VHH binders against Mitochondrial protein C2orf69 (C2orf69). Designs and how they scored, part 2

Target 1, 361 residues: Mitochondrial protein C2orf69 (C2orf69), of Homo sapiens (Human) (q8n8r5)
Amino acid sequence: SSCSQARTMNPGGSGGARCSLSAEVRRRQCLQLSTVPGADPQRSNELLLLAAAGEGLERQDLPGDPAKEEPQPPPQHHVLYFPGDVQNYHEIMTRHPENYQWENWSLENVATILAHRFPNSYIWVIKCSRMHLHKFSCYDNFVKSNMFGAPEHNTDFGAFKHLYMLLVNAFNLSQNSLSKKSLNVWNKDSIASNCRSSPSHTTNGCQGEKVRTCEKSDESAMSFYPPSLNDASFTLIGFSKGCVVLNQLLFELKEAKKDKNIDAFIKSIRTMYWLDGGHSGGSNTWVTYPEVLKEFAQTGIIVHTHVTPYQVRDPMRSWIGKEHKKFVQILGDLGMQVTSQIHFTKEAPSIENHFRVHEVF
Below, E stands for the ipSAE of ESMFold2; O stands for the ipSAE of OpenDDE; V2 stands for 0.75 times the mean of E and O plus 0.25 times the DockQ between their complexes.

## First folded at step 1 (VHH)

Design a09 (framework vhh_8emy_2)
Fold by ESMFold2-Fast, scan of step 1:
Structure a09 (fold): chain B 361 residues (1-361), chain A 124 residues (1-124)
Amino acid sequence: as target 1 above (361 residues)
Amino acid sequence: QVQLQESGGGLVQPGSSLRLSCAASGFTFGSYAMHWVRQAPGKGPEWVSSITSSGGLTNYATSVKGRFSISRDNPSKTLYLQMNSLRPEDSAVYYCAKTRGYSYGLEYYGMDVRGQGTQVTVSS
């Protein structure tokens, strides 16, 4: 449905006049992209975008100076978030007989938290392609997994190519949607859309099936289309089960960097956050292979881990805490910038505190 | 050590009922959500049902919803699955399972701790 502003999202924990949405977040354009293809056109994901505040095709800046050579545009920063189990759109979670308990951690509410944490950045929530029983997040486009989404990592699944193309396609689709407010409708009629005719209801937009690429050469104002992510920088965040995506990306680094476009993308990643990563897979919930971590250390990416007793101090899942310690130790020994924090150590382990890591990282 | 032992399976005709039991030991049973998972010959495991630690919430796979009922008795450390209106496609080894660690919800991953299983065969 239409997401006009973050203001229309439910304020978390509000029982009265309290508003958890800031003016900055309410100014952000919100887009839901239902079918965004990756490198393989049969593999698509749904994404939720909160566009950067003050960013857009309509200039809010100083009125133009067309005679001047254009200075470099300000660097774009994009935050990519991979949700954990049970997380879905607020409406879906509230209707679910079990997941309603964690409705405060819906995709919309988490995106809002991230928008406050990373001001002036594009916030992308990358929804998994399959949810087993509407509970278990399965990142089938990013990692080989069983029925319940437990991962089986390898070095060549194609997660980096999928992510890169997914972002290119999502960004192009988002720019097409955002530009409808600033461009004459006729200049956008056949661009990045399955609407070829564009004769009727162009004001309502071309609501045809979205295409991943467009080879159209329009002679109008979009001569330098599509917009490029070449100067963008990225922060990647995984939460809980979503950390399986970050883990898979690490396994692929050695092979992925052989592709010039992917190598450039890897070099544009500044920071990666593991937020209370873990799942009941018995092992390999954190990456502990020295050869994989040596490749990771060469990237210069800054690493942050934020964990809670729910994952790392569970005696029945003791491998999680041990693997986390080993991950941090090996990266530190390799000279990587890595920080680790454990939160809520004075409280009993709980799923609520597992989610509350979003409030303190 | 955590131990889970299932019982109550057998050979029955379509339309029959069975009640499966799972005796748990080696952990604080009432602090963990519990699950039933089944695996038919030549197929991967299929989640069947879950129950929270208190028994206050339950969930079921769509294929069994309305026919199966999960319950628990925390004092006796026993999990149950009441299976009504059994169909040939319900034939499988049924496993009692718990998440390995803390869980206040109904989450289940396929690599969780589970018992030896009890065979249910529904045929004429």
Scores: ipSAE 0.006, ipTM 0.388, lowest interface PAE 9.4, mean pLDDT 77

Design a10 (framework vhh_8emy_2)
Fold by ESMFold2-Fast, scan of step 1:
Structure a10 (fold): chain B 361 residues (1-361), chain A 120 residues (1-120)
Amino acid sequence: as target 1 above (361 residues)
Amino acid sequence: QVQLQESGGGLVQPGSSLRLSCAASGFTFSHYAMHWVRQAPGKGPEWVSSISRSGSDTNYATSVKGRFSISRDNPSKTLYLQMNSLRPEDSAVYYCAADLTPYTFRGQYRGQGTQVTVSS
């Protein structure tokens, strides 16, 4: 719905702007975190944040003792998104001779779509740590994989611990997001030598920031609450290759819940979305092991699958549709809340409709 | 480096049989689905057959179903296509392909191909 705010006051006079991360999503701060460490400080991911709109957060009822203590941020909902193959920052995709055709599905553009879908939530895009040939998304910090990012699942890789520590570190970095100076302390060494010719002033001049703050409105800055892990709840979304992260998390549930912090994190996950899941390989695109799915069913997490003929009716990959049906059937039989939908069934399978699942889920 | 090397093509009479082979190297063969694709002169590529990583699931284009059989031998890293009852319209360069990404059929890793000509 934020796209209507991009129009001018005079709709008959033409004008208006496209909905985009940088200019058109009103009342949201945008942060780009280029290096966020996980549990292993040498294993990092890039994250993109669109902070929640501050409308409901501005009104706190605390009569009585205003001097006794300051109020904590209200409970927050966070959406974590794992992209598929080809997806990258818009500038990177437009420079690629093959990927430019998919520029509408850049990390920024998908984050904007998710912000419209989840208007009261913080949107996090978790970029893969490696892109093979600028095409294959490789989630090397989340799942054991080959050079093309094809997963080899196991029960103890450490995907949950990595995700939890990424969130702890990203939340800490974003807590100081009202000032670029405080965020620069975390990324100081990688900026200092590249911005030597700029003045000491932080407002004008220097190019190359590790954390980018979208400055547009002072009102937006004043109503913004930094991300807080306290009483936070989560929705996890995988798209295409990004679904390998969700799949690995399922394999780890039995072992991961033995860690008190990870168990608490698992209990804070409300919903998981698989958007047209698919990756290179021959099978195990969907998790179909009853022992793994039994552990998953005990979590109470709500499951949604949104698929297209591109993945589930591809004659070259006929097992994907069978695995998807088995995944949904087993979870349903275990009493889990599972919803599944196949989109674009009257159209020929296409990469365009594969991506367009973002518009209809 | 990922390499696929096709062999077994040739010139045959209608009704004949041929067995194509594809030797794979540079990747873990047993982790990938494999495909046969053909391209006749002046035409775009046509998918022929697919086989899952374990070999337990196979699929065929309508034009070849019942005549062709796809199989694989993971220990030797070899893909096969048994072609029976060959017809003139089967004449094409045949490529094996590894499904490294679902995003484009043309972007699949392919070998140099092996020519099959069915002529009287």
Scores: ipSAE 0.097, ipTM 0.577, lowest interface PAE 5.3, mean pLDDT 78

Design a11 (framework vhh_8emy_2)
Fold by ESMFold2-Fast, scan of step 1:
Structure a11 (fold): chain B 361 residues (1-361), chain A 120 residues (1-120)
Amino acid sequence: as target 1 above (361 residues)
Amino acid sequence: QVQLQESGGGLVQPGSSLRLSCAASGFTFENYAMHWVRQAPGKGPEWVSSISGSGYNTNYATSVKGRFSISRDNPSKTLYLQMNSLRPEDSAVYYCARVGLDYEWHTPYRGQGTQVTVSS
């Protein structure tokens, strides 16, 4: 049976949602953030968070003297995952007449796999802002795309700025939700259209004199960069269509470095994983432009590609394998630390093996 | 081995109806969403309509909504487009398309097309 269900994170939580997890990750706190703004307030994404292992039960079982100095905590590491087509919350996938076949690869189930792969890391699943036909992932906040989600890359879309602000806002909202286990007793359905959300209070006009109220903790944009994220390191993972986000970030590196906050963020990225990237059409499913890859090679980021015959050996999409080979070759020639593996070569190409790359990378 | 074959096009007067068919083979038809795309001379491809594998979910371009109906018969592996109240601007080659996970309207999983001409 499936274990995926959404709930509020804390008893009395103020807009966070808790997911039900397998026994293997049951001790990790899970939070759904339904509306997190990026740099542009009109561009928001939904995120699923599995907090770092040990952030819950074990620390609560070992109370210390508040005045006693303890050893420094381990460095904070964050894994950011961009899902592919059809992937959604388990409940949504099971109700879809086609996507139910892939329910094992729901956002909750993949987050669980990533939690095992990256113990002691925060796992962030960054959901696309739109799905065409409830099937095709459209990363409209990260890359220029047509109505079907096909990307058109450029150097100045603002993907890095969006990602950075999204993470700042998501982290601040998650810290407020995880540390302050108190319920907002106000009904979210009674939000007034012009009721102003405040970091400190619901609007005075909604409180006491008006029955309409606003949820403040999850809906407030946080533009302050907290010290804990300054010391954080990041791993970025794209799967299938999610790789278009990683690709767009590469196109923006030259311009993004001009912003000191974004440059600092880029320097905190340790590793990037492309998991079975590629998409339909004639070209440009992997980055092959030497000028773009030269900028990437200067970052010191470690690169891993994991591909399957489904993407790189499909005769109907022959460009994908050629582009992947060229991407790896150019980066290797530029002296970048890059590894590449092809999985399931002894099995027939399949969508199941496309998803099973999550089990072997 | 994936094959899509459209039929049912023709020359009709404005206000007329046509029913297009697409015969599919070489894959498990009921497991895939199917689409109708059209292309007029000198224009890029325009998405017309989509249907889920079960047939439960349908979607339409605003230009055809209320006039066109997409349907499928999974036992016979056939996709249909019922076109009512046809207009001169509906004149195009109509293609059926199978989608993978990461669909684009220039996908190689497309049939050869059927010509629809709406002329007074």
Scores: ipSAE 0.015, ipTM 0.360, lowest interface PAE 7.1, mean pLDDT 77

Design a12 (framework vhh_8emy_2)
Fold by ESMFold2-Fast, scan of step 1:
Structure a12 (fold): chain B 361 residues (1-361), chain A 120 residues (1-120)
Amino acid sequence: as target 1 above (361 residues)
Amino acid sequence: QVQLQESGGGLVQPGSSLRLSCAASGLTFSSYSMHWVRQAPGKGPEWVSSISSTGYTTNYATSVKGRFSISRDNPSKTLYLQMNSLRPEDSAVYYCASGGRFLEYLSDYRGQGTQVTVSS
């Protein structure tokens, strides 16, 4: 509840407010989902989840006289984050001869920053399916890409369908894990997860295929109404290379909305954040096609861009700043709610400040 | 302006060797990782090799590992690719690309390329 200060990220906040925010983050369950299928079961992504604090807890154990109408389930909000280049699990980054210097921006650390920024939301980090040279993020399930992860956008790749099914499957898998909240159950879940690993790593006995089919709905937490994605709202965040996913989603809007389930999903997206977006390629680092942006403007989604001189004032990538300005200009002209900010303008452009956009957005 | 100028390509017989060079201007060469990328007709670009800014770390595509060697000379701002035991499937235009720790291997930092043809 003291999370009203979370948006300001005030380091000088009172000990009580700071303690409350830290306590909320510490109460969140953290899950790593190693293989989550999309619409095509051969196309999977790894996800990191920080679950919303206090999920499944109904306060007011003694209800009054029952009303004729049943209470609505509480609304839930999900934040979906697409990482940039270099970003990986902390352990992986610390072992890399160049990436170790950026370990503060690991998937776990960024998820924690986002949990403070969005205290009452589920935080999903959606890891890319391939890393070129263990450095360059390649979102092969979301956008057609070359060997280096540079995107080639089209209107029908299937990114929206992939994202929608990925979320449905990830949420269902997470609910199975989150229903088992005790330390003893956690240890058993860890063993079961290991049992599902490849046969080459199963030297000990394993319940294998039986694990999913033997899912028991017990023990009777019928006083809890489990949250449903039908009433969920979403915020989408791309950072750096991760912005290629957001860009691809824009290209697909016209075709994607023809599917009623995807249209409903699009209508549940509240806000999209581009955090210091940019990549090589000479063009299409920001979406500037009026036809695509006109379709986007019809959604009512709120847009925020947060950029730094590292991307928009790089003389060797001069198109990035020009495309960013055009993206913001066209959306503003179309009547969308668009906010744009350039951070760290009084400091020399740096990769450190590129990452530090996470602290100030 | 940043310019990369590739040279050293040509027509050779299978089993031959070539050394490609890339001369860089308009950038702080010693601050950037450098890469070789090739593209055969009708195919997308294929990454071949990378070298860190200091030269300490080198990486190679599986198809060329053990046959090709990447190196650099920071004082002269030159990148090299020593190509040994050339095969017909190595025929492509070879491009030099600049990339920092977090930059990609892309056309805006690559030169006009140098043609390598390995005839059987």
Scores: ipSAE 0.011, ipTM 0.339, lowest interface PAE 8.6, mean pLDDT 76

Design a13 (framework vhh_8emy_2; at its last look DockQ between E and O 0.37; V2 from the best seeds 0.00; counts 0 for: pae E 3.0 > 2)
Fold by OpenDDE, look of step 2:
Structure a13 (fold): chain B 361 residues (1-361), chain A 122 residues (1-122)
Amino acid sequence: as target 1 above (361 residues)
Amino acid sequence: QVQLQESGGGLVQPGSSLRLSCAASGFTFSKYDMHWVRQAPGKGPEWVSSISESGSYTNYATSVKGRFSISRDNPSKTLYLQMNSLRPEDSAVYYCAKDRYSFTTMSEFDYRGQGTQVTVSS
């Protein structure tokens, strides 16, 4: 009884080429600018810069038709972001006993999210000057605040002057830093492999040093074109506590326009975003003064509001939702381009959704 | 219901020390920053000190910095204020206060106890 061993032809496992999308998402290197002075040498802020992805326009040298006016470099767009409470550098947040759970919303991560939202733009994160309990952002250099960062808005604190001078100085510092090749690359992946090279003594022979020509990896020098303030356009974004800065800027508009340089800066602002604005004060989370908003309406700035139930449907802070509605209404009545969206309306109010506004606005 | 009960106040001489306690109940104590505020006769409320949820971070009013120390015991749900080098100007009713939310510091300190009287006099 010859047991014919049926050779089960093992079907050749189609090695599905896992396209390792090694999307090396080349983590765009953030430049940290410490202690950037504003209008007053005593008023400084820390800034984080994420440069625009230079399109390596391979200028294919198409044979130069001599008469093409050198296309003026596209006006450089800059996004200015004012963080909320809890937000800090990723390294600080991961070590923070309370804030570690929100590490995904670190300054670097949010800068990256904004860089995707605003392609070909420079992303500037402007840190608060103080944090109460290492948690609550206090924008003391932009707005008069109590110890907890609750704002007292006024017309003459000098927020516009401070912001303008911060940008002037930050632009100069960024140009100088880029010229010096001193990019402190935040490479996460420098896991110092402590290769403890155990000194194994083995004596063996002289085989010929093939000089591996280190192919000069073309360091694609990201041509950081130095940002020019004069030809720049701006988008301002406030998140949560960061909205107090935007609000203060509105209060100062009338006086700020009297300075020619600041007026030129104001005219360069194209869009403002209020992302889920909130603070610990009992009022003025949203600006509802018609006289202030009339000055704002004259600027032609496009306004976007993106809010969540965490702020605007809080029964214990019912003024926030009321003020938000009133803000949007007044701007509409004044003929401004204003949009308003409430995100996550079908979900329970949560801090998670409060932060997630960054992903959906 | 949120309850805060202050204790440890009294009459003391200048330069003396006093330790205040606040027993907390009716909420998850370890999820809230806690504060001490004081109110002297004829004055408004004054913030004295704050401590983070974990107890890892503290802050003090300039008037009490270097003299007062805030601490907390999350298992026993107790907040403390060690007051050293007491001065007549420290005489006030001291209140333990809770933030309304874990991520917001309320300036009005809506949740506070009955307070404990501290009197510093010769």
Scores: ipSAE 0.807, ipTM 0.918, lowest interface PAE 0.6, mean pLDDT 87
Fold by ESMFold2, look of step 2:
Structure a13 (fold): chain B 361 residues (1-361), chain A 122 residues (1-122)
Amino acid sequence: as target 1 above (361 residues)
Amino acid sequence: QVQLQESGGGLVQPGSSLRLSCAASGFTFSKYDMHWVRQAPGKGPEWVSSISESGSYTNYATSVKGRFSISRDNPSKTLYLQMNSLRPEDSAVYYCAKDRYSFTTMSEFDYRGQGTQVTVSS
């Protein structure tokens, strides 16, 4: 095994050299959707979901809560994250002879970071469909890409439709999966018949030296609030190579609005984050075409850009910083609200700080 | 300064095998992904194969997959391309190429050698 020291027959504590219990539990609570069809049924992506905690009942307020008077579910917010190069499922990264050194930035661990950043939201990680050398993320289903995943943007590739259909299908699959898991867990909710179910485990309600039957209603409430597109709102986040997806969406806005369902989806997007965007190809790391950005500025979407010297102050890749400044300036001149932050400016450029943008954005 | 020297090309018959070598110097070879690229007369360059810095992962153009095998020997700073079942359309000048960046989220070719000619004809 890869964790022989963590498996030394100890009951399980904590330590820097061992996989922490909290990190291992968080990775196991992610719902992995291994094959989600998009716009073409033959084009699929893998998605990872951290579901929001139950709502309404767990946020029980003083008497007179409107949730008690009306059975309609509350509006949902969804964060869509497009990872960069190197990032994969934790188990794959730990077995990679080169990528293991960045295992803290696995898809599961970043999803956990995002869940803390957006605590009342569903977190979706949308994995690329191809990884060159098991290292370079290639978003072939969203944008025309070369062998290394560098994009060739155009106005009609179909990224908006692909993303929309991914969400429709992922929501359906997650509803079926979470509902079935809740029904199967109903047999485990028979607390009276299984008081010794976990001698070293304490979960949901029952905690103490003495084992007694426990009743906790919040588990039942969570099983009835799966992801839903009705009145949903969205935040889109691209990190590193994942920014190519956001850029492609901008190129498509004018044409994509012509479809009624896609236009409604576009109007449900509240915020977009570009986190330290970068890719090979010598240009087009940031969108700088005024006609494209003019369409984007009309949406009213709130824009955040967060960059580090690793991308924007590399003398060998000087176009990245120039394009980032131009992107921000053009949108600002068009009246759009944009945030522009350069992090770690007093530190040498590094891949570590490139990833650490997740901690500071 | 970076130096790449390709060798092992030649004139062969269809169905033959050749092994190309690329001797590298002037950089820390084991810290870079390496590539093979080919260029036939009157055509643009075509990517053939890539190998990760440790050698653990490889990738191939569809036209050569199953017939060509890329490898590296980091102690000797040498890149190889084993070419089996050669076809006339494989005729080209073959270049090895260094990835521009070490330990990065980007891949881009910076350097290639002078090349070695492979000609497949009956």
Scores: ipSAE 0.371, ipTM 0.744, lowest interface PAE 3.1, mean pLDDT 79
Fold by ESMFold2-Fast, scan of step 1:
Structure a13 (fold): chain B 361 residues (1-361), chain A 122 residues (1-122)
Amino acid sequence: as target 1 above (361 residues)
Amino acid sequence: QVQLQESGGGLVQPGSSLRLSCAASGFTFSKYDMHWVRQAPGKGPEWVSSISESGSYTNYATSVKGRFSISRDNPSKTLYLQMNSLRPEDSAVYYCAKDRYSFTTMSEFDYRGQGTQVTVSS
């Protein structure tokens, strides 16, 4: 894996204003899980994890339960992020002749941004299972899609069951990896030389089930508080094409809650973010069916939408802005906690500003 | 002002080869993924193949995979489709299409040209 810090971004990416958050992000364990099965073992996704860095550190004023003979595990928050088109691992994007210009928005760089935004949370990036032309993200395990990943929503595709089982399996795999701290991994001589000598440098093969650890190159104590889904809470974030996953989850709420495990999972979701959602397709870019949104409003989930002129003010995709307004209006009318912001309104619509929503949400 | 002009079709026997061309003008060709789409009488349009803006990545419909090859020449603003081992079911009008990067779907192809007729029969 890369033992060097992820490249510093010029337009967006790593947080800039405060060095303390950057230092905390640098202390996080980074794991790449190449093959994580869902409920159907034939349906797997790759996940990137940035583990919470502060959970194992000394807590000065509140150790939890002072009457307990051992410390109580801290409550966990997990942020789940679904990437948009073009986004991939940094090394893949850097070598892509067309996508290298967007390398600042690689999975690792976005995970770093999210870690600054949610400093005490585990950050999970859930990579799509297929990319058309190595560009268009296709979430075939989460929603029925055409070749470009444009969704055809239905109420019983199984997206919630897939997501829940992905998390259970990824969590179990991450536990095993994070518990291997006894291995003497020490920084010495040239960091760059060590990264270049990677035995897996020539191929991603043999990493189907293997976990790749991104090291901090410091002997700082590993987290002794492994993630536990028993009391976990969740924030779900979709960006661009990734929003099709959030949309599909909404369509499934009525059926999904019939499963007690999935119902419990739904009740553990605190917040959902739509970051500049939209795609070609002529309709159904945002969920506007009152029956679906009524089910959503009953969950108590907090909703945030962050959009840019790139998606909502494109005259060739005029339905996107109209559907977004309808989504927000219906949820607000149903009494749901919804906030909506449009960013970069005084600038020309651009793909750069589409990505830069990550910097301002 | 966007123009796409297909050529290279014709009447051929099964097993023959044809190379289709699409001359593009009115837009920055090197910045768009390009596609071939075909339509037989009485049928809806069927996507055939795609090529990324640099030419580094291609995709093919299952029905033509292994027989067709898509390519592009950005300096000349030309898209090609090499069709080998042609079958009667390949008979159709072939159109080239540009897409809108990142957000294009099969139903949203921009600026199809006039098309070129391919007929495969004895």
Scores: ipSAE 0.382, ipTM 0.716, lowest interface PAE 2.5, mean pLDDT 78
ESMFold2 (binder alone), look of step 2: mean pLDDT 82; pTM 0.837
ESMFold2, look of step 3: ipSAE 0.356; ipTM 0.735
ESMFold2 (binder alone), look of step 3: mean pLDDT 82; pTM 0.834
OpenDDE, look of step 3: ipSAE 0.793; ipTM 0.912
ESMFold2-Fast, scan of step 4: ipSAE 0.201; ipTM 0.619

Design b01 (framework vhh_7z1x_3)
Fold by ESMFold2-Fast, scan of step 1:
Structure b01 (fold): chain B 361 residues (1-361), chain A 121 residues (1-121)
Amino acid sequence: as target 1 above (361 residues)
Amino acid sequence: QVQLVETGGGLVQPGGSLRLSCTASGFTFSSYAMNWVRQAPGKGLEWLSGISGSGGYTSYADSVKGRFTISRDNAKNTLYLQMNSLQPDDTAVYFCARGYYDSSGYPLDYWGQGTQVTVSS
């Protein structure tokens, strides 16, 4: 088998674990959602979805009870991932004069890593609404930010409401595309009749597709359940700059839970991962306000932090390591289920190891 | 090839002002963000301010916001830091550095040798 041989040289680097990850990707339906509105219809994000693999979605053969009604979707687990700086689609990163170095950490490649890590979950990559200089991820729909996406946190920006409505709308937009019969709308060159001609209509009567499949249509029908909020559970993951979204959500907990729908959503979050969070621009890169963290501790959410020397041992950003320790200490003192690990401590701090946290968390 | 040279440091009284300059050579200056960083005696490095390649966008550390102004002259390949209302705790070696400090994905890659600023009465 060439699979083991292909992976022996670089299991965590470019093309590492290709054979097993390729098999996983081929079993999952991939969708790009180009314009998903939040609570404000003018504030949208682009999302990438890898639908859950068929394990557990197959029929359960129980003797004696024939199903007469259309079966309900099983309870779903959804992983929501917020990327860091420089991360974009592979094609965009490879064309950039600096970002090509980090092409292994493209949205598609990270989604594939997450799909391997969470094999029975729907994987959602939530792309930022603005990239400054095609480098700096700016989550303008989730947090008040400067031009580089560095946050100014407050308690009422509306990040939870935006996230909740983004999910409602993403689930609705993906619903008809995740079926036993996949359709290929990925290639624009072959879309001859995307616009419906109707007699006497003033316009062409057609809008572009908001949802696209990432692969060719199969002759064989693929059985996938569409995303459903009914009994759904969530894991939230922030990487690097993406952690500003998780941080803003913590600031909003006290006010957000006053909305019945948002409170129900908060109660459906099981786990949150901070992957090497931190940024420049002063301080407050990790949440250290006791009142905010007391509200967080009441949620029962499980917390994992994975950091590297790149963020927590940078002498130019000495606040990051101190704030991270304070975040973990306060939550632990409040009785929250928190784990923390520092990776690559025997290697020099590097951007490579900053990204490689995806392979070891 | 890449060289950054800081000038304009010196002794100044509390409440006074200084203007630092950094002259760049060996690269297309207008294509890179530039930064000012300082190191006070016995302390670590502190990032102070950044400016985009075009000069259209600036950012500042809270410790200097409202007192310091970063600017650049791309025709002269020169970065500036106007320092007003100087305090004794502004005493440090000031470095010019190339790169995008406001991003965790982009470190500062080239540094000048620094210029000493002493605020003392």
Scores: ipSAE 0.012, ipTM 0.361, lowest interface PAE 8.5, mean pLDDT 78

